# Designs tried in a protein design chat: miniprotein binders against Mucin-6 (MUC6). Part 26

Target 1, 185 residues: Mucin-6 (MUC6), of Homo sapiens (Human) (q6w4x9r395to579)
Amino acid sequence: GHCSLEGGSFVTTFDARPYRFHGTCTYILLQSPQLPEDGALMAVYDKSGVSHSETSLVAVVYLSRQDKIVISQDEVVTNNGEAKWLPYKTRNITVFRQTSTHLQMATSFGLELVVQLRPIFQAYVTVGPQFRGQTRGLCGNFNGDTTDDFTTSMGIAEGTASLFVDSWRAGNCPAALERETDPCS

## First folded at step 7 (miniprotein)

Design zb8 (from zb0 with L31M)
Fold by ESMFold2-Fast, scan of step 7:
Structure zb8 (fold): chain B 185 residues (1-185), chain A 112 residues (1-112)
Amino acid sequence: as target 1 above (185 residues)
Amino acid sequence: DIREEVKKLLEEARKLIEEAKKAGDEEAVRMLELAVRTLEEALKTGDPERISYALLFVSMALIEAAEKLGDPKAVELLLKAQELLYKALEENNPELIKEAIKLIKEAAELLG
């Protein structure tokens, strides 16, 4: 399965449901029992600068009991607060520069992340078939059905993206700045 | 030609993957297989920049194997190869890529 974070504020879930939101928080992208040591992939969004109503991806974080790997738009990679030169390897995770504008985080447990640094900071998440029906977060539940892709952290399927996104906030921060209206609802 | 030298390196790396499998070193197998796939994909593009980054990844995977085996000569060759690859990227110099490939191949042969 493929999940993408593109154009500053667009997300396409593993089941290919596209949606948009505006927020200034850390959000859980992916939680799964398939991730070792209570691992989770998270995305950090902040204001884009020129227009305070627009927000964009500024960092991607992989957090587990052993590691806190942060890949930021300023091209700094840290683990547990320490800057790392690439290529960087732990037992199960390798971070390396794929091109002058792209970084890749590859893992031994079926998760792969590609981050575009320029011209726009974007992220692409790939998971193996073992993750099918076992994911939760902004990337959806990967069950082959798009109608329940907006399943909140409380297990409720929502019709709109804003309540879904707000339920996956990973810190003390405001609700999303702008709501997306679902024209098909 | 860079493509032919990379193909020879890929053959040596695949031999190391088979040796790691026989040794039951699952971590080494995973890292070497990922590095090999990355290099194969970069080679298809013909892009010297992509090939250079893929070679850095291969060198990193081999350094882990060399340190585990206690082979300081292989580690030294691989670190020198990394230095040449960073310089190649900075200067857009494909001759440095060829030199780096030779060093990585020598290190792989020492480890196999």
Scores: ipSAE 0.006, ipTM 0.309, lowest interface PAE 11.0, mean pLDDT 77

Design zb9 (from zb0 with R30L)
Fold by ESMFold2-Fast, scan of step 7:
Structure zb9 (fold): chain B 185 residues (1-185), chain A 112 residues (1-112)
Amino acid sequence: as target 1 above (185 residues)
Amino acid sequence: DIREEVKKLLEEARKLIEEAKKAGDEEAVLLLELAVRTLEEALKTGDPERISYALLFVSMALIEAAEKLGDPKAVELLLKAQELLYKALEENNPELIKEAIKLIKEAAELLG
């Protein structure tokens, strides 16, 4: 399965359901029992340029009990808060630069992430067949049925993307992000 | 040229993949196969920058093998190759890429 985060705020699920994302927090893209050490893939969205109603992907995070790998639009890769020179590896995860504008995170457990850094920060998630029917989050259920791709964190299938997206919020919202990135302090 | 030197390096890397397979080292096989595929894809583009990034990845995979086999000389050669590759990227100098490839090949030959 393939899930994409493109054009700033567009998402296409593993079952090929497209929708637009309107939020400025950290959101869970993918949770699965197939991910080791309670792993999860997350996306950070923030306000874009001229219009405060527009949002854009600014970072992708892989979090487990062992690792917190952050890939940001500023082309910085960190693990557990420390900047890493590429190529970089852990026990099961390898992060490397494929082109001047693309990074790849490859894993031993069937998850692959490709990040486009320029001209627009975008992410592409690929999962192996063992993930079929065993995913949850913004990338959907990967069960071959697009009708339930908007299943919230509470297990309710919604007809609109907004309620679905809000249910997968990981807690890092605009107030905290704006304080962290304040250019005046 | 760079393409010809990379092809020779790929032959040495494939030999190491076969050795890892014979040893039953599945982790090493997966890492080396990924690095080799990345380098092959970069080579098809003919882009020295992409080839340099792929060579950094190959050097990292070989460092893992060298550390597992207890070969500090191979590690030293590979770290020097990485320094040359970063300089090649900074200076846009393909001659440094050729020098790095020679060091990576020497390290791969030691890992036998």
Scores: ipSAE 0.227, ipTM 0.659, lowest interface PAE 4.6, mean pLDDT 80

Design zc1 (from yc6 with V58I)
Fold by ESMFold2-Fast, scan of step 7:
Structure zc1 (fold): chain B 185 residues (1-185), chain A 112 residues (1-112)
Amino acid sequence: as target 1 above (185 residues)
Amino acid sequence: DIREEVKKLLEEARKLIEEAKKAGDLEAVRLLFEAVWTLIEALKTGDPEKISEALLKISEALIEAAEKLGDPEAVEKLLEAQELLRKALEENNPELIKEAIKLIKEAAELLG
């Protein structure tokens, strides 16, 4: 399955449900029992500096018991706080430059991440079929049914994105959208 | 009944997530989110092994926080809770799970 984080604040889940949000925090993007060492993929969003309602992806984090790999929009890759030269290889993870504008994190456990650095920082997550029905986070539950893609961290399926997104906040950040009027409203 | 204890643990885990977020402890947040999901699955399936797995993850998150804060009493209670949970899994003994829950709550109070 494929999940995308595009155009700053647009997300398409593994079940192809699109949504948008304006939160600025670190969010759980993907957790699954299929990820070794209690691994989790996280997405960091911040303000673009153009308008108060604009938000953008600024980093992707893979965090497990052994690794804290951060890929940021400034083209720096770190693991456990140390900058790494590419290609960077661990036992189960390889980070390398796929093209002049794209980095790839390949794993031995069925997770693949491609990060576009330019012209807009954005990310694409691919998981193997073993992840079907076994995922949770902003990328959805990968069960082939879009009606429950907004399943919160408490296991409740919501009809709207705002409560869903806020339930997956991992940082100390203000709740998004509840106090904000949509620019189109 | 153990199901009622699991519901109480879910509420405590949610509070711990908010505290971990405020502390900026992404490792603790990661473990606590996994624990909450495991408890939710345990409630749906009635699987007692998932309860013990979730409690181990909660205790791991709290040990990280306790070590950062320099609270050896909290660390000691959590290590004892982990030992009780491993023994509960081996012996299929729900009373040991209840004892572990008490220690985890005591440690959380010391850290809060």
Scores: ipSAE 0.554, ipTM 0.783, lowest interface PAE 1.8, mean pLDDT 80
ESMFold2 (binder alone), alone request of step 7: mean pLDDT 78; pTM 0.747

Design zc10 (from yc6 with K22E)
Fold by ESMFold2-Fast, scan of step 7:
Structure zc10 (fold): chain B 185 residues (1-185), chain A 112 residues (1-112)
Amino acid sequence: as target 1 above (185 residues)
Amino acid sequence: DIREEVKKLLEEARKLIEEAKEAGDLEAVRLLFEAVWTLIEALKTGDPEKISEALLKVSEALIEAAEKLGDPEAVEKLLEAQELLRKALEENNPELIKEAIKLIKEAAELLG
């Protein structure tokens, strides 16, 4: 399955449900029992330079018991706070420059992450078939049914993206901002 | 009723998630989200074995939080709860699950 974080604030789930995201926090993007060492993918969003109600992806984090790999929009890759030169290899994870504008994190456990650095910071998550029906987070539950793609961290299916997204906040941040209503702001 | 006790424990876990967020502890948030989801899934099955496995996951997440905070009393209660859950699985004894839930809840209250 494929999940994408594009255009600053757009997300398409593993079941191909698109939604817009507006918030400034670290969010759980993907958790699954298929990820070793209680691993999780997280997405970091911050305010864009356009308006206070618009946000954009600024970093992607893979966090497990052993690793905290951060790939940021300024093209810095760190693990446990230390900057790493590419290609960077651990036992099960390799981070490398796929093209002049793209980095890839390949794993031995069926997860792949491709990050576009330019012209806009974007992320693409690919998971193998073993993850079907066993994912949770912003990328959805990968069960082939889009009607429950907004399942919150407490297991409740919501009709709107805002409550869904807010339930996956991993930081102490404000809830997603309301869209700007004053055209002069 | 084991299901009712587990629902009360989920409420304590929700509070701990908010505290971990306040502390900026991404590792604790990661483990607590994993534990809560596992417990919610186990409740849907009604299977005592799956509930026991989920509670072991919750206790594991809480031990990590307790060790970080330097709370040896909470760690001790959680280790005791894990032993009771292992015995519950071996003996097929749901009464031990209830005792383990009480210890996990007491540990969560010490940490919150």
Scores: ipSAE 0.449, ipTM 0.736, lowest interface PAE 2.6, mean pLDDT 81

Design zc11 (from yc6 with K22N)
Fold by ESMFold2-Fast, scan of step 7:
Structure zc11 (fold): chain B 185 residues (1-185), chain A 112 residues (1-112)
Amino acid sequence: as target 1 above (185 residues)
Amino acid sequence: DIREEVKKLLEEARKLIEEAKNAGDLEAVRLLFEAVWTLIEALKTGDPEKISEALLKVSEALIEAAEKLGDPEAVEKLLEAQELLRKALEENNPELIKEAIKLIKEAAELLG
């Protein structure tokens, strides 16, 4: 399955459901029991210069008990806070320059990440068939049914992207909700 | 019975997730999301054995948080809960699951 983070703030889930959101935070992109050592893929979004509601991808993070690999839009790759020269290899993960504008993170456990650095920072997530029906996060649940792709972190299927996205927020950041709560209610 | 107690525990876990987010602790957020999801999936099965395994995962995440915060009382309660859950799995005794949930909730409240 394929999940894409494109055009700043557009996402297409593993089940091919497209959506857009207006949040700035670190979000859980993918978690699965198929990821070793409680691994998680995360996406970092920040404000874009186009408008005050525009957001763009600025970094992708792979976090497990062993590794904290950060790939940022400034072309820096770190693991556990230390900058790494490419190609960078661990036991199960290799990060390398695939083309002049693309980095790839290949793994031994069925996850592949391709990051486009220029002209716009974008990410593409590929997972093997063993992940089918066993994923959660912004990329959806990969079960072949788009009606439950907006399943929140508490296991509730939502009809709108904003509540879904906000539930996968991993930092102390502004919520992705379009409308503010009424301070009088 | 067990399902109702687990739902109350999920409410406490939600509070801890918000606190971990406020602290900027991505490791704690990752572990808590993993534990909560495992527990939600176990609840869907209705299987006490799978629920016990999920509760062990929750207690493991909370022990890491308790150790970072230096709360020995919370750590002690969580270790007791893990022992009860392991006995529940060995003896197929669902009554021990309820006592373990109580201890996990008490530990979560100390950490919140």
Scores: ipSAE 0.403, ipTM 0.707, lowest interface PAE 3.0, mean pLDDT 81

Design zc12 (from yc6 with E34Q)
Fold by ESMFold2-Fast, scan of step 7:
Structure zc12 (fold): chain B 185 residues (1-185), chain A 112 residues (1-112)
Amino acid sequence: as target 1 above (185 residues)
Amino acid sequence: DIREEVKKLLEEARKLIEEAKKAGDLEAVRLLFQAVWTLIEALKTGDPEKISEALLKVSEALIEAAEKLGDPEAVEKLLEAQELLRKALEENNPELIKEAIKLIKEAAELLG
């Protein structure tokens, strides 16, 4: 399955449901029992002058009991707060420069992340078939049914993206609904 | 009866998520989100063994979250809650789950 974070603030879930949101926070992008050591993929959004959108992706984080790998739009890769030179390899994860504009995080557990650095910071998540029906977060539940792709962290299927996205906030941030109602800011 | 106590445990975990967000602790938030979802899925299945496994997973996640938040008294209360949950699962005793929830509430108040 394939999930994408593109164009500053557009998301396409594993079940191919597209949506857009206007929030500035760290969000749970993907959680699954298939990720080792209670791993989670997170997406960081902020207001940026780099892109034309109101909010844009600025970093992707992979967090587990052993690792906090951060890949940021300024092309810095850290693990547990320390900058790493590429290629960077752990037991189950390798981060390397795939092309002059793309970084890849390859794993042994069926998760692949490709990050586009230029001209706009974007992320592409690929998961193997073992993840089917076993994902949670902004990328959806990967169950083959788009009608419940906006299932919140509390297990409620919402009709709107803003309530869904707000439920996956991992930081102390304003709700997306408040930001969407102030077009002059 | 056990399902109603599990629903109360979900409310306490939800409160801890908000405190972890305020603390800026992504590790704690990650563990708590996973624990909450595990409980919700277990409640949907209605399988007593899955509910039991979910309760144990939640207690472990809450202990790890409290350790990251840096409150030793909260950690002690959550460790006691975990032991009560393990014993409740072994004995099928909802009263021990109620005692565990009380300790989790006290820990949440310390972390808030």
Scores: ipSAE 0.516, ipTM 0.761, lowest interface PAE 2.0, mean pLDDT 79

Design zc13 (from yc6 with E34R)
Fold by ESMFold2-Fast, scan of step 7:
Structure zc13 (fold): chain B 185 residues (1-185), chain A 112 residues (1-112)
Amino acid sequence: as target 1 above (185 residues)
Amino acid sequence: DIREEVKKLLEEARKLIEEAKKAGDLEAVRLLFRAVWTLIEALKTGDPEKISEALLKVSEALIEAAEKLGDPEAVEKLLEAQELLRKALEENNPELIKEAIKLIKEAAELLG
């Protein structure tokens, strides 16, 4: 399955449901029992302009019992707070420069991450078939049904993205802004 | 009613997630999100045995959080809850599951 974080604030889930959100926090992107050592993939968003409705991906974090790998838009890769030269390899994870503008995190457990650094920071998550029906987070549940892709952290399927996204906040941040009505109306 | 007690435990877990977020503890948030998910999946089955197994995993996540926070009282309550859950599985006794849930809730309240 394939999930994308593109254009600063657009997400397409593993079941191909597109949505947009306006948030400035760390969010659970992918959590699954198929990830070793209680691993989770997280996405960090921040303001891209003056308005909170303009948000962009600024970092991706892979966090497990052993590793805290952070790949940021400034092209710095850290593990457990220490900057790493690429290629960086652990027993199960390799981070390397795939092209002049792309980094890849390859794993032995069926997760692949490609990060576009320039001109816009974007992320592409690929998971193997063992993850089918076994995922939670912003990337959806990978069950082949888009109608429940907005399943919150409490297991409730929502019709809108705002409650779904806010339920996956991992930081002490304000809730994502609701769509503002035209102030001239 | 075991299912209703588990639903109450989910609300306590939600509060703990908010406290972990405030503390900036991404590791605790990760573990607590996993624990909540495990409980939600177990509730879908309606099977007391699967609920007991899920509660054992929840108690493991809470023990890790309690140890990081340095709360030995919470750790002790969770270890007692695990023993009750093991006995519940052996004896087919739902009252022991209820007692274990009470201890897990008390530990969660100490942590949040």
Scores: ipSAE 0.392, ipTM 0.712, lowest interface PAE 3.0, mean pLDDT 80

Design zc14 (from yc6 with E34T)
Fold by ESMFold2-Fast, scan of step 7:
Structure zc14 (fold): chain B 185 residues (1-185), chain A 112 residues (1-112)
Amino acid sequence: as target 1 above (185 residues)
Amino acid sequence: DIREEVKKLLEEARKLIEEAKKAGDLEAVRLLFTAVWTLIEALKTGDPEKISEALLKVSEALIEAAEKLGDPEAVEKLLEAQELLRKALEENNPELIKEAIKLIKEAAELLG
């Protein structure tokens, strides 16, 4: 399955449901029992540009009992607070420069993250078939049904993206605002 | 009723998530979200084994929080709860699950 975080807080879930929001917080992007040691992928959003009229992805965090890997828009990679030179390898995770504008975090447990550094910081999450129906967070539940893609952290299907996104806040932050993905006809 | 006690524990877990968010404790937040999801899944099946697994995850998150806050009473209760849960799984004894839930609730109340 494929989930994308692009531009001004546009998200496409593993079941291909698109949505957009305006928010400044750390959010749970992906959690699953398939991730080792209670691992979670988190997305950090903040005000973007000079006018701060839009929010955008500024960092992606992989957090487990052993690792706190942060990949930021400043092209800095840290693990447990220490800056790392690429390629950086642990037992199960390798972070390396895939192209001049892209970093990749490859894992042994069926998760792959690609971040675009330039011109706009963006993230692309790929998970193997073992994750089907076993994901939660901003990327949705990966069950092949888009009607419940806005399943909150409490297991309730919501009708709006803003309530869904707010349920996955990992920080003490202001409530997200819903944004349109398409102009009105 | 074990299911009723677990539902009450979900309310405590929700409060602890908000406190962990305020504290900026991403590690506690991730563990508590995992615990809540596991408890919700366990309640759907009513499976004592899955409920015990969920409670072990809750206790783990709370131990981490309690150690950071320097609360030895909460840590002690959570360690005792973990021992009861492991014993419940080994002996297939659901009464020990109920006793463990009581200890976890007491620890959660001390922490938040």
Scores: ipSAE 0.379, ipTM 0.699, lowest interface PAE 2.9, mean pLDDT 79

Design zc15 (from yc6 with E34M)
Fold by ESMFold2-Fast, scan of step 7:
Structure zc15 (fold): chain B 185 residues (1-185), chain A 112 residues (1-112)
Amino acid sequence: as target 1 above (185 residues)
Amino acid sequence: DIREEVKKLLEEARKLIEEAKKAGDLEAVRLLFMAVWTLIEALKTGDPEKISEALLKVSEALIEAAEKLGDPEAVEKLLEAQELLRKALEENNPELIKEAIKLIKEAAELLG
């Protein structure tokens, strides 16, 4: 399955459902029991300098019991707060420069992340078939049915992207709905 | 009435997620979201063994959160709850599950 974070604030889920949101927070992008050591992929969004988007992706984080790998739009890769030269290798994860404008995080457990650094910071998540029906987060549940891709962190299927996205906030941040429904504030 | 106790535990877990967010503890947030998901999925099966295994995972996430929030009393209650859950699985005793849930709720209330 393939999930993409593109054009500042567009997301396409593993089941190919597109949506957009305007939030400024760290969000759970992908969780699964298939990820070792309680691993999770997170996406960091902040206010955008792009003229046609209010918010944009600024970093992607892979967090497990052993690793805290951060890839930022500033082209800095850290693990547990320490800057790393590329290629950076652990037992199960390799981060390397795929092209002059793209980094790749390859894993031994069926997860692959490709990050475009320039001209716009974007991310592409690929998971193997063992993840089918076993994912949660902004990338959806990968069950082959797009109608329940907006399943919240409490297991409720929502009809709107804003409620879905707000349920996956991992930081102490304002709700996206407040911005979208009150343009005068 | 294990389902009603689990619903109360989910509400306490929701409060704890908010406290972990305020503390800036992404590790605790990650573990708590996974624990909540595991518990919700186990409830759908109606299988007491899967529910007990999910509660063990919840207690593990809560112990890590309690340690980071600096509450030794909460940690002690959660360790006691884990032992009760292990014993419940060994003896197939639902009453021990109820006692463990009570301890987990008390610990969550101390943390939030």
Scores: ipSAE 0.464, ipTM 0.746, lowest interface PAE 2.3, mean pLDDT 81

Design zc16 (from yc6 with T38E)
Fold by ESMFold2-Fast, scan of step 7:
Structure zc16 (fold): chain B 185 residues (1-185), chain A 112 residues (1-112)
Amino acid sequence: as target 1 above (185 residues)
Amino acid sequence: DIREEVKKLLEEARKLIEEAKKAGDLEAVRLLFEAVWELIEALKTGDPEKISEALLKVSEALIEAAEKLGDPEAVEKLLEAQELLRKALEENNPELIKEAIKLIKEAAELLG
């Protein structure tokens, strides 16, 4: 399955449900029993642009019992607070520069992350078939049914993105605003 | 009733998530989110094995919080609960699950 974080505020879930939100927080992007050592992928959003109403992805975090890998829009990669030179390898994870504008985190457990650094910071998450029906977070539940893609951290299916997104806040942050662009404007 | 006790524990876990967020403890938030989800899924099945697995995850999250707060009594209770849960799975003994839940609740009360 494939989940994307694009254009600063757009998310497309593993079941291909698109939504948009406006928030400044660390959010749980992906949790699954298929991730070793209680691993979780998280997305950090903060203010961007000239307007206070604009937010964008600024970092992606992979957190497990052993690792806290942070990939920042500033092109800094850290693990457990220590800056790392690329390529950076652990037993199960390799972070490397794929192109001058893209970093990749490859894993042995069926998770792949590609981040675009320029012109805008964006992230692309790929998971193997073993994750089907076993994911939680902003990327949805990967069960082949889009009607329950907004399942909150408490297991409740919501009709709107804002309540769904807010349930996945990992920080002490303000509530996200649901914001849509009119494609004809 | 095991399911009723687990539902009460879910309420305590939700409060601890809020406290972990305020403390900026991203590791604790991660583990508590996972534990809450496992408890919710286990309650749907009523499977003692799944309930025990979920309770072990709750215990792990609480041990991390207890160690940071310097509460050795809470850590001791959680370690005892983990041992009871392992025995419950090995011996197919649901009474041990009830005792483990009691210890986890006592530890959670000490922590918040």
Scores: ipSAE 0.456, ipTM 0.749, lowest interface PAE 2.3, mean pLDDT 81

Design zc18 (from yc6 with T38Y)
Fold by ESMFold2-Fast, scan of step 7:
Structure zc18 (fold): chain B 185 residues (1-185), chain A 112 residues (1-112)
Amino acid sequence: as target 1 above (185 residues)
Amino acid sequence: DIREEVKKLLEEARKLIEEAKKAGDLEAVRLLFEAVWYLIEALKTGDPEKISEALLKVSEALIEAAEKLGDPEAVEKLLEAQELLRKALEENNPELIKEAIKLIKEAAELLG
């Protein structure tokens, strides 16, 4: 399956459900028991230069018991806080320059990440068939049914993206201010 | 019965996630989100063996979080819970699962 983070703030889930992302936080992008060493993929969003309500992807993080690999829009790759020169290889993960504008993180466990550095920072996540029905996070649950793609971190399927996105915040970030709504609703 | 205890652990895990977020500890947040996943999956089953296996995974995640947060008492309770869960799997004994859940809940309360 394929999940994409494009155009600064657009996401297409593994089940091909598109939505737009707004927020300035680190979010759980992909969590699965298929990832070794309690691994998870996270996406970091920050304010876009145009408006406070518009955000863009600035980094992707792969975090496990052994590794904290950060790939940033500044073309810096770190693992556990130390800058790494490419190609960078661990036992199960290799990060390398695929093209002049793209980096790839290839793994032995069925996860592939391609990051576009220029002109706009974007990410593309590919997972093998073993991940089907075994994913959660911003990329959805990969079960072939788009009606439950907005399943929150508490296992509740929402009809809209807002509660879904907020439930996957991994940082101490202010929630989007909800105005002109009934406070008792 | 044990489903109700699992629901209580889920609420404790939610509290720990908020505290880990405040601490800026992405590793603890990751492990706690994983623990929540296993707790939710455990709620979908009535099989004590599957619940025990899910709780072993939860205890592994919480041990790593407890070590990161520097709480040896929480680690000790979680290790004791793992021994009870192993015995529960051998004996198909729901009472040992309930004892393990109590210890996991106590450890979660110490952490948050």
Scores: ipSAE 0.496, ipTM 0.759, lowest interface PAE 2.2, mean pLDDT 80

Design zc19 (from yc6 with E41Y)
Fold by ESMFold2-Fast, scan of step 7:
Structure zc19 (fold): chain B 185 residues (1-185), chain A 112 residues (1-112)
Amino acid sequence: as target 1 above (185 residues)
Amino acid sequence: DIREEVKKLLEEARKLIEEAKKAGDLEAVRLLFEAVWTLIYALKTGDPEKISEALLKVSEALIEAAEKLGDPEAVEKLLEAQELLRKALEENNPELIKEAIKLIKEAAELLG
């Protein structure tokens, strides 16, 4: 299955359901029992400099009990807070430059991540067939049924993307405070 | 009754997720999301043995979160719950599962 984060704020789930959101937070993109060491893929969004897109992807994080791999739009790769030269290899994960504009994180457990660095930072997630019906997060549940792709962190199927996305927030984000303190314009 | 107790644990876990978010602890949030989903999945099976196995994983995730949030009393209660769950599986005794759930709930209340 394939999930994409494109155009700053568009997501297409593993079941091919497209949606858009605007948020400035760290979100759970993918969790699954198939990920070792309680692994999770996360997406970091911040304010966009482009007027037609309010927020954009700025980093992707793979977090497990062993690793905290961060791939940022600034072409910096870190693990557990330490910058790494590419190619970077651990026991089960390899991060390397696939093309002049793309980095790839390949794993031994059926997860692949490709990030486009230029002209716009974007991410593409591929999972093997063992993940069918066993994923949760912004990429959906990969069960072949798009009607429940907006399943929240508490297992409730929602009709709106907004409630779904907010349920997968992993951080306490400055953007909420900024909107609430809106000065008179 | 066991299903009702597990549903109450889901509500406590939700509170812990919010506290971890406020603290900026992404690792704790990740573990708590895993714990919540493990409980939801186990409830769908209805199998007492599967529920016990899920509670062991939940207690492991909560121990990691409790250590990161800095609560040794919660850790101690969760370790005792794990011992009760292991005995429940070995002895086929559902009353020990209920005692373990009570300890997990008490630990969650300390953390929230």
Scores: ipSAE 0.363, ipTM 0.701, lowest interface PAE 3.4, mean pLDDT 80

